VH-VL binders against Type III pantothenate kinase (coaX). Designs and how they scored, part 31

Target 1, 235 residues: Type III pantothenate kinase (coaX), of Pseudoalteromonas translucida (q3ijv0)
Amino acid sequence: MKLLIDVGNTSLKAKLWQNEQVQACDLNNLPWHAITHVIYACVGRSELLNAILAQAAFNSISCFEAKVTKTLGGLTCAYEHFNNLGIDRWLALIASFTLYPNKACIVVDAGTATTIDVLNCDGQHLGGWILPGLDLMTRSLTQNTQRVFDDENTPFTNQLGINTPNGLKNGALVATIGAINQAKPYLNDKNTQIIFAGGYGSLLQQQFKESIFDPMLVIKGLNYWYELDENSNKL
Below, E stands for the ipSAE of ESMFold2; O stands for the ipSAE of OpenDDE; V2 stands for 0.75 times the mean of E and O plus 0.25 times the DockQ between their complexes.

## First folded at step 16 (VH-VL; framework fv_vorsetuzumab)

Design q1 (from p5 with light chain G33K; at its last look DockQ between E and O 0.82; V2 from the best seeds 0.83)
Fold by ESMFold2, look of step 16:
Structure q1 (fold): chain C 235 residues (1-235), chain A 120 residues (1-120), chain B 111 residues (1-111)
Amino acid sequence: as target 1 above (235 residues)
Amino acid sequence: QVQLVQSGAEVKKPGASVKVSCKASGYTFRTYAMNWVRQAPGQGLKWMGGIIPIFGTAYYADAFKGRVTMTRDTSISTAYMELSRLRSDDTAVYYCARGYYDRGFYFDYWGQGTTVTVSS
Amino acid sequence: DIVMTQSPDSLAVSLGERATINCRASQSVSYRKNSYMHWYQQKPGQPPKLLIYAASNLESGVPDRFSGSGSGTDFTLTISSLQAEDVAVYYCQQWHSTPYTFGQGTKVEIK
């Protein structure tokens, strides 16, 4: 099996990959005897990652860091300076491309930031947007204005707000929905798959009929990155 | 700055044990592996094993299994290597070395070394 | 065991001239784009110091007259213009398969 590690700015997510499925793992009891490779991505280096990679090294297990490239398999990155694309966005595109072959995709990762990336049915990444995530949108107003406030129990809904917490929370959600809807014309294709990931991915998915929520999208992308990268090295 | 400071030289008789300490500073001790490497007089370097402080797991080279114990105390950022049933060919300088993984696993910082002399 | 064999065992090089040290592994210490081979410098009475990691990556603070190359079984450390402070013993080391082994060392002297 493979150990897949996604290191974000504030969190580390680790999963096992076996039989084409993502499985949970315990970082204090990793099955090193069964692990063949460690595949990881870093948006921000974690000291816990250092310890896990050392464990792999003591067990003679190779570790590979995913990197953005201009092309991978049939997938092409839109960015002229492709190294500027976040690795999480690239991995989400790889997963979407692999899981929904020959489909146009709108890929939405709703974490600390909300990213929206557009992928056509030919494997061309057309670009995308970076928005503040829902919590960051609300915090930016409560921290920087005198009269805007929220509470922990006011939900995000798509309705007009008639009090301050509703206006704040629902405004953030509606802005995000609007941005996703603005991505649709770039495809000019009615057979578009919208795919949601990240902590608010389920909430956003509920706002779009026939969309998919995949909380493991980036982790799956990490596995597919490794598999596609290996085939490129075989000539 | 990163520093690894080892305990002082030891003179031991065959059959005894020695415990060498390595006190770390200038970095997060618990999340970086600590390795032990020895160098016999006029000879090259030989890896003995290592420990990852946050997990407490030790890994030993086969040549030293059964005679070596590697431990740590995270409260004082100190790693220990204990070698038992000493013999004259254990006479060497013993180094602690911090391990780091980037495209491979290597030793980026080393202690000053501890001379252990085993003589009758 | 993977045997790391360095050549030459010693060399004398004039100041400002090129020094070249070879390290041969008894079996490959590379996989995909990674080479699990590193170079260390050890001056008399001092601990080893990392120079090059993963075959070709220069450690921070190491002068750029040092470079590493190679993959698989054959690796080279090059000092493009030898300086007096480069007099030392140089070791290659693999971290591919246990036991993790060092080369026997190459002593570099001023001619």
Scores: ipSAE 0.807, ipTM 0.935, lowest interface PAE 0.7, mean pLDDT 92
Fold by OpenDDE, look of step 17:
Structure q1 (fold): chain C 235 residues (1-235), chain A 120 residues (1-120), chain B 111 residues (1-111)
Amino acid sequence: as target 1 above (235 residues)
Amino acid sequence: QVQLVQSGAEVKKPGASVKVSCKASGYTFRTYAMNWVRQAPGQGLKWMGGIIPIFGTAYYADAFKGRVTMTRDTSISTAYMELSRLRSDDTAVYYCARGYYDRGFYFDYWGQGTTVTVSS
Amino acid sequence: DIVMTQSPDSLAVSLGERATINCRASQSVSYRKNSYMHWYQQKPGQPPKLLIYAASNLESGVPDRFSGSGSGTDFTLTISSLQAEDVAVYYCQQWHSTPYTFGQGTKVEIK
């Protein structure tokens, strides 16, 4: 069993990996006797991580920090300065690469920011885009305009708005959808898998046929990063 | 600046108990492990165990299990090590040391040490 | 328990000369590309001070004349140019498995 930790900007998420599945865990009651490795990534900072790593140390468990590299197994990063790519994006790519072998992928992580990354069938990251997340899009207008107002009860839908709240939310949604669609010409459409993650991943996924939503994509990426890294070091 | 300040020297009789304190400052006490290492006169260093303050979980070396108790008071950023059933061979300087993990676990800050003398 | 053995027990070196201390573990303390070995300096009447962590990483504030190398079971601490303030006992320490264990120490003196 592996302990997987994603340290985000606002929160620390920890999961257990066993039998090729992600399992929930309680940080106050971790099964240390069954844990063989700790894999973690840091987009943000967390003091709590220190405590968890210390627990691992006292149990003689090795901990590994996932880092962005230019290459990892058959995967290649598009960034010249690969260190500038967010580790969360890299982990999503790693997971996509591993879960969908020999397929081109459009990887969308929709949270505070919406990231779109393009991966070809050969494992080459082609690049991507960073967009304001859906909430940030709507808030930016309501905070900076006097006439634009929102309603918390108004849903995001792919329809024309017939009032201001609908126009606002639906505008954000279709803009994001449009951005995702702009990624398609870079790939062979027949063999492209679109993968969604993040808080708005499920919502966006509904707009794309044959797409998948995986809320644990980044977490899975931690495990697969470790596996690929391990294999690379054996060679 | 990280500082670990330990309690003063102790003189105890065999069979007694001693409790040493270590007050931490300059960092988040709750999320860093506090360790205890002792050094007998003219000898090397021996790890006794450690505690993670936020969880309150202590880990002991087998050599000291049953005789050592590590505790903490997070409200005052203080760690405690109590050693019971003292013997003459427990005479040593006892250090508290902060544990840190970066590509491994090591002790990056140390207290000034507390001399414990066990004599009849 | 993993036994750490340092060599030599004592070392006298002239000022400005190189000092080399070896540490051998009874079993490998490396995993993948990481080595779970640290070095400490202890001056008389003072607590140990961290010098090197994870075999080869210099702790902040430590002079660059100190360096560490090694993997598996054999590790080395090197002082490239011995200074008067470097007179101390040096300890290696493994964190591969509990209990964490130290070498017996190497006393470095000026010749």
Scores: ipSAE 0.895, ipTM 0.968, lowest interface PAE 0.4, mean pLDDT 96
ESMFold2 (binder alone), look of step 16: mean pLDDT 91; pTM 0.924
OpenDDE, look of step 16: ipSAE 0.894; ipTM 0.968
ESMFold2, look of step 17: ipSAE 0.772; ipTM 0.928
ESMFold2 (binder alone), look of step 17: mean pLDDT 90; pTM 0.919

Design q2 (from p5 with heavy chain R103S; at its last look DockQ between E and O 0.86; V2 from the best seeds 0.84)
Fold by ESMFold2, look of step 16:
Structure q2 (fold): chain C 235 residues (1-235), chain A 120 residues (1-120), chain B 111 residues (1-111)
Amino acid sequence: as target 1 above (235 residues)
Amino acid sequence: QVQLVQSGAEVKKPGASVKVSCKASGYTFRTYAMNWVRQAPGQGLKWMGGIIPIFGTAYYADAFKGRVTMTRDTSISTAYMELSRLRSDDTAVYYCARGYYDSGFYFDYWGQGTTVTVSS
Amino acid sequence: DIVMTQSPDSLAVSLGERATINCRASQSVSYRGNSYMHWYQQKPGQPPKLLIYAASNLESGVPDRFSGSGSGTDFTLTISSLQAEDVAVYYCQQWHSTPYTFGQGTKVEIK
């Protein structure tokens, strides 16, 4: 089995990969006797990652850090300076490309930022957008405006707001929905799959008929990155 | 600013045990592996094992397994290596070394060494 | 255990001249383009110091006259222009598999 580690700015997510499936694990009792490889990605610093990688080293287990490349196994990155694309976005594209072959995809990762990436059915990443995540949108106004306030009980909905928390929360959601809809003209609508990941991925998925929520999209991308990178190195 | 300060020299008789300490400062002790490496007089370096403080798990070279115990006390940022059933050929300088994983697993900071002399 | 064998055991080189140290592993210590070996320098009365990591990468603060090369089982440390402060014992070390093992060391001296 493989150990897959996704390091964000404030958290670390670790999962096992076996039989083409993601499985939970306990970092204090990893099954090193069964782990063959560690694959990881970093968008932030993590001292806990250092400890896990040291443990892999003591068990004679190879570790591989995922990197963005211009091409990988038929997938092409849109960025001329491909290293500027966040590794989390690249992994989400890899997973979408692998899981939905021959489909155009709109890939939305709704975390601290919301990223929207457009992938055509030929495996070409056409580019994308970065916008503030839903919480960041609302915080930017409550922290920088005297009359805008939020209460902790107001949900995000797609309705017109009739009080300040409604207007704030619903405006953030509607703006995000609008950005996602703006991505559709870059693709042929018949074959387009919209895929949501991230903490607000489920909420956004509910706004789009026939879309998919995959909370493990980036983690799956780590496995597929490793498999595709291994094949490229052998060729 | 990273510092590893080891306990002082020891003189022991065959059959005894020795416990060497390594006090760390200038970094987050819990998340960096601590390795132990010895160097017998006129000889090269030999890895004995290591411990990862946050997990508490120790890993030992086969040559020392059964005679060595590596522990830590995170409250005082200190790692320990205890070697039992000492023999005269255990006479060596014992180093602690911090393990760091970045593009590879390497020993980036070393203690000053602790001389252990085993003589009858 | 992976045996690391250095050659020569000792080397005398004139100031400003090139010094070359070889290290051979008993089995490959490379995998998927990564080399699992490091070079350490140990000056008299001092603990070892990391010099080169992953066969060819210079550790921060190490002079440019040091370089490393090789893969698989055969590796080389080169000092392009020997300086007086380079008098030391040099060790290769594999971390491919536990127990981690060091070469026997190569003593570099001024001729």
Scores: ipSAE 0.782, ipTM 0.923, lowest interface PAE 0.9, mean pLDDT 91
Fold by OpenDDE, look of step 16:
Structure q2 (fold): chain C 235 residues (1-235), chain A 120 residues (1-120), chain B 111 residues (1-111)
Amino acid sequence: as target 1 above (235 residues)
Amino acid sequence: QVQLVQSGAEVKKPGASVKVSCKASGYTFRTYAMNWVRQAPGQGLKWMGGIIPIFGTAYYADAFKGRVTMTRDTSISTAYMELSRLRSDDTAVYYCARGYYDSGFYFDYWGQGTTVTVSS
Amino acid sequence: DIVMTQSPDSLAVSLGERATINCRASQSVSYRGNSYMHWYQQKPGQPPKLLIYAASNLESGVPDRFSGSGSGTDFTLTISSLQAEDVAVYYCQQWHSTPYTFGQGTKVEIK
């Protein structure tokens, strides 16, 4: 099995990959005897990562850091300076490319920021957008305006707001929905898969028919990155 | 700046035990492996083992298993190496060294060394 | 255990001349483009100092006259222009598998 590690800005997430599935694991009790490789990505920094990599080293396990490249197998990055693309976005694209072969994809990762990336059926990343996440959208208004207030109990819906909290939250949601819909004209609408990830991925997914929510999309991307990278080095 | 400061020289009799300390500063002690490497007089370097402080898990070279114990006190950022049943051929300079992973695992910072002399 | 063998055991080089040290591993210490080999410098009465990590990466603060190359079983440390302060014993070290092992060392002196 493989140990997959995603180092975010606020947290480190670790999972085991076995039999084409993501499994939960305990960092204090990792099955090192069964781990063959460590694959990790760093959006942020974590001191804990050092300790984990050291354990791997003591167990003679090779560790690989996932990085953005211009090309990976059949996948091509839209960025001229591909190093400027976030590794999380790249991993999400890799996962989408692998899981939905020969399909165009709109990949949405909804967290602190909401990222939208467009992938055509040929494996070409066409680009995307970065939006403030839903919480950031609402907080930005409540912090900067005296008359706009929020209620923690007010849900995000796509309905018209009839009070200030509803107007605020629903505005954030429909703005995000609108942005996602703006991606559709770049692809063939009949063969496009929309894929959602992130903390608000499930919420957004409910707004789009035939879409998929995969909370492990980035983690899966780590495994697929390794596989594609391995194949590239054999050539 | 990263610093590793080791305890002073030791003189021991055969059969005795020695415990060497290594105090770390200038970095997060808990999350970096601490390794021990010894060097006999006029000889090369031999890795003995290492410990990951945050987990307390130690890894030993086979040549020292059963005789060496590596521990740490995270409250004072100090690593310890105890070697028991000392023999004359254990006479050496013992180094603590921080392990770091970047495109591989290597020893980027070293203590000043502790001389251990085993004599009758 | 992986055995690391350096050559030569000792080397005398004139100031300003190139010094070359070789290290051979008993088995390959490379995997998927990575080489699990490091080089250290040790001066008398001092601990080892890291020079090169992962076969060819220069450690911060190390002069650029030092360089490393190689893959698989054969590695080389090169000092392009030997300086007086470079007099030392140099060690290669593998991190491919435990136990980590060092070469026997190469003593570099001024001719």
Scores: ipSAE 0.881, ipTM 0.962, lowest interface PAE 0.4, mean pLDDT 95
ESMFold2 (binder alone), look of step 16: mean pLDDT 91; pTM 0.923

Design q3 (from p5 with heavy chain R30T; at its last look DockQ between E and O 0.71; V2 from the best seeds 0.79)
Fold by ESMFold2, look of step 16:
Structure q3 (fold): chain C 235 residues (1-235), chain A 120 residues (1-120), chain B 111 residues (1-111)
Amino acid sequence: as target 1 above (235 residues)
Amino acid sequence: QVQLVQSGAEVKKPGASVKVSCKASGYTFTTYAMNWVRQAPGQGLKWMGGIIPIFGTAYYADAFKGRVTMTRDTSISTAYMELSRLRSDDTAVYYCARGYYDRGFYFDYWGQGTTVTVSS
Amino acid sequence: DIVMTQSPDSLAVSLGERATINCRASQSVSYRGNSYMHWYQQKPGQPPKLLIYAASNLESGVPDRFSGSGSGTDFTLTISSLQAEDVAVYYCQQWHSTPYTFGQGTKVEIK
């Protein structure tokens, strides 16, 4: 099995990969006897990652860090300076490309930021957008204005607001939906797959018929990166 | 500034035990591996094993299994190596070395060494 | 255990001349394009110091006259122009598999 580690700015996520499936793991009791490789990606710094990688080394287990490249297995990055693309966005594109072959995709990761990336059916990443995430949108207004306030109990909906928390929450959702809809004209395909990940991915998915929510999209991308990376398969 | 300060020289008789300490400062002790490497007089380097303080699990070279115990006390940022049933060929300088994994697993900071002499 | 064998055991080189140290592993210490070996320098009375990691990558603060090459079982450390401060014992070390093992060392002296 593989150990897959995604290091974000605020947290570390670790999962096992076996039989084409993601499985939970306990960092204090990793099954090193069964692990064959450690595959990881870093957006941020984590000393806990250093400890896990040292543990892999003591168990004679090779570790590989995912990096953005201009191309990978028919997938092409839009950025001229491809290393400026966040590795999490690249991994989500890799997963979408692999899971939905020959299909145009709009890939939305709804976390602290909401990222929207557009992938055509030929495997070309066309670019994308970075937005504040839903919570960050609402906090930016409550922290920077006197009359806008929030109610922790008010849900996000797509309706016109009839009080201040409604207007705030629903405005953030509507703006995000609007941005996703604006990505559609960049694709000439009627059968575009919209794929959602991240903490608000399920909420956003509910606003789009025939869309998919995959909370493990980036982790799956990490495994597929390893399988597609020519240097990691070279002996 | 990373520092590894080891306990002082020891003279022991065959059959005894020795416990060498390595006090760490200037970094987060719990998340970096601590390795032990020895060097007999006029000889090369030999890895004895290592420990990762946050996990507490030690890993030993076969040549020392059954005679070596590596431990740590996270409250005082100190790693320990205890070698038992000493022989004259255990006479060596014993180093602690911090292990760091960044584009490879390397020993970036070393203690000053502890001379252990085993004589009758 | 993976045995690391250096040659020569001792090397005398004139100041400004090229020094070459070889290291052979008893089995491959490379995997999927990565080489799992380092070079260390040790001066008398001092602990070892990392020079080159992953066979060919120069550690920060190490002069450009040091370089490493090789893969699989055969590796080379080169000092392009020997300086007085380069007099030391040099060790290769594999970290492919535990126990981690060092070569026997190569003593570099001024001729």
Scores: ipSAE 0.756, ipTM 0.907, lowest interface PAE 0.8, mean pLDDT 91
Fold by OpenDDE, look of step 16:
Structure q3 (fold): chain C 235 residues (1-235), chain A 120 residues (1-120), chain B 111 residues (1-111)
Amino acid sequence: as target 1 above (235 residues)
Amino acid sequence: QVQLVQSGAEVKKPGASVKVSCKASGYTFTTYAMNWVRQAPGQGLKWMGGIIPIFGTAYYADAFKGRVTMTRDTSISTAYMELSRLRSDDTAVYYCARGYYDRGFYFDYWGQGTTVTVSS
Amino acid sequence: DIVMTQSPDSLAVSLGERATINCRASQSVSYRGNSYMHWYQQKPGQPPKLLIYAASNLESGVPDRFSGSGSGTDFTLTISSLQAEDVAVYYCQQWHSTPYTFGQGTKVEIK
């Protein structure tokens, strides 16, 4: 099995990959005897990662850091300076490319920021957008305006707001939905798969028929990155 | 600035034990492995083992298993190496060294060394 | 255990001249483009100092006259222009497999 580690800005997420599935693991009790490789990505910094990699080293396990490249297998990055693309976005694209072969994809990762990336059926990343996440959208207004207030109990819905909290949250949601819909014209394929990830991925997914929510999309991307990278080096 | 400061020289008799300390500063002690490497007079370097302080898990070279114990006190950022049943061939300078992983695992910072002399 | 063998055991080089040290591993210490080999410098009465990590990466603060190359079983440390302060014993070290092992060292002196 493989140990997959995603180092975010605020947290470190670790999972085991076995039998084509993501499994939960305990960092305090990792099955090192069964782990063959460690694959990790660093969006942020974590000192805990050092400890984990050291454990891997003591067990003679090789560790690989996922990096953005211009191409990976059949996948191509839209960025001229591909190093400027976030590794999390790249991993999401890799996962989407792998899981939905020959399909155009709209990949949405909804967290602190909401990222939208467009992938055509040929594996070409066409680009995307970075939006403030839903919480950031609402907070930005409540912090900067005296008359706009939020209620923690007010849900995000796509309906018209009839009070200030509803107007605020629903506005953030429909703006995000609109941004996602704006990606559709870039794809001529009627068979486009929309894939959601992130903390608000499930919420957003409910707004789009035939879409998928995969909370482990980035983690899966780590595994698939490794596999694609391995195959590329064999050629 | 990262610093590793080791305890002073030791003179021991055969059969005795020695415990060497390594105090770390300038970095987060708990998340970096601490390793021990010894060097006999006029000889090369030999890795003895290492410990990951946050987990308390130690890894030993086979040559030293059963005689070496590596521990840490996280409250004072100090690592310890205890070697028991000392023999004359254990006479050496013992180094603590921080382990770091970047495209590989290596020792980026070293203590000043502790001379241990085993003599009858 | 992986055995690391350095050559030569000792090297005398004139100031300003190139010094070359070789290290051979008993088995490959490279995997998927990574080479698990490091180089250290040790001056008399001092602990080892990291020079090169992962075969070819220069450690911060180390002069650029030092360089490393190689893959698989054969590695080389090069000092492009030997300086007086470079008089030391140099060690290669592998981390591919535990236990981590060092070469026997190469003593570099001024001719």
Scores: ipSAE 0.890, ipTM 0.966, lowest interface PAE 0.4, mean pLDDT 95
ESMFold2 (binder alone), look of step 16: mean pLDDT 91; pTM 0.925

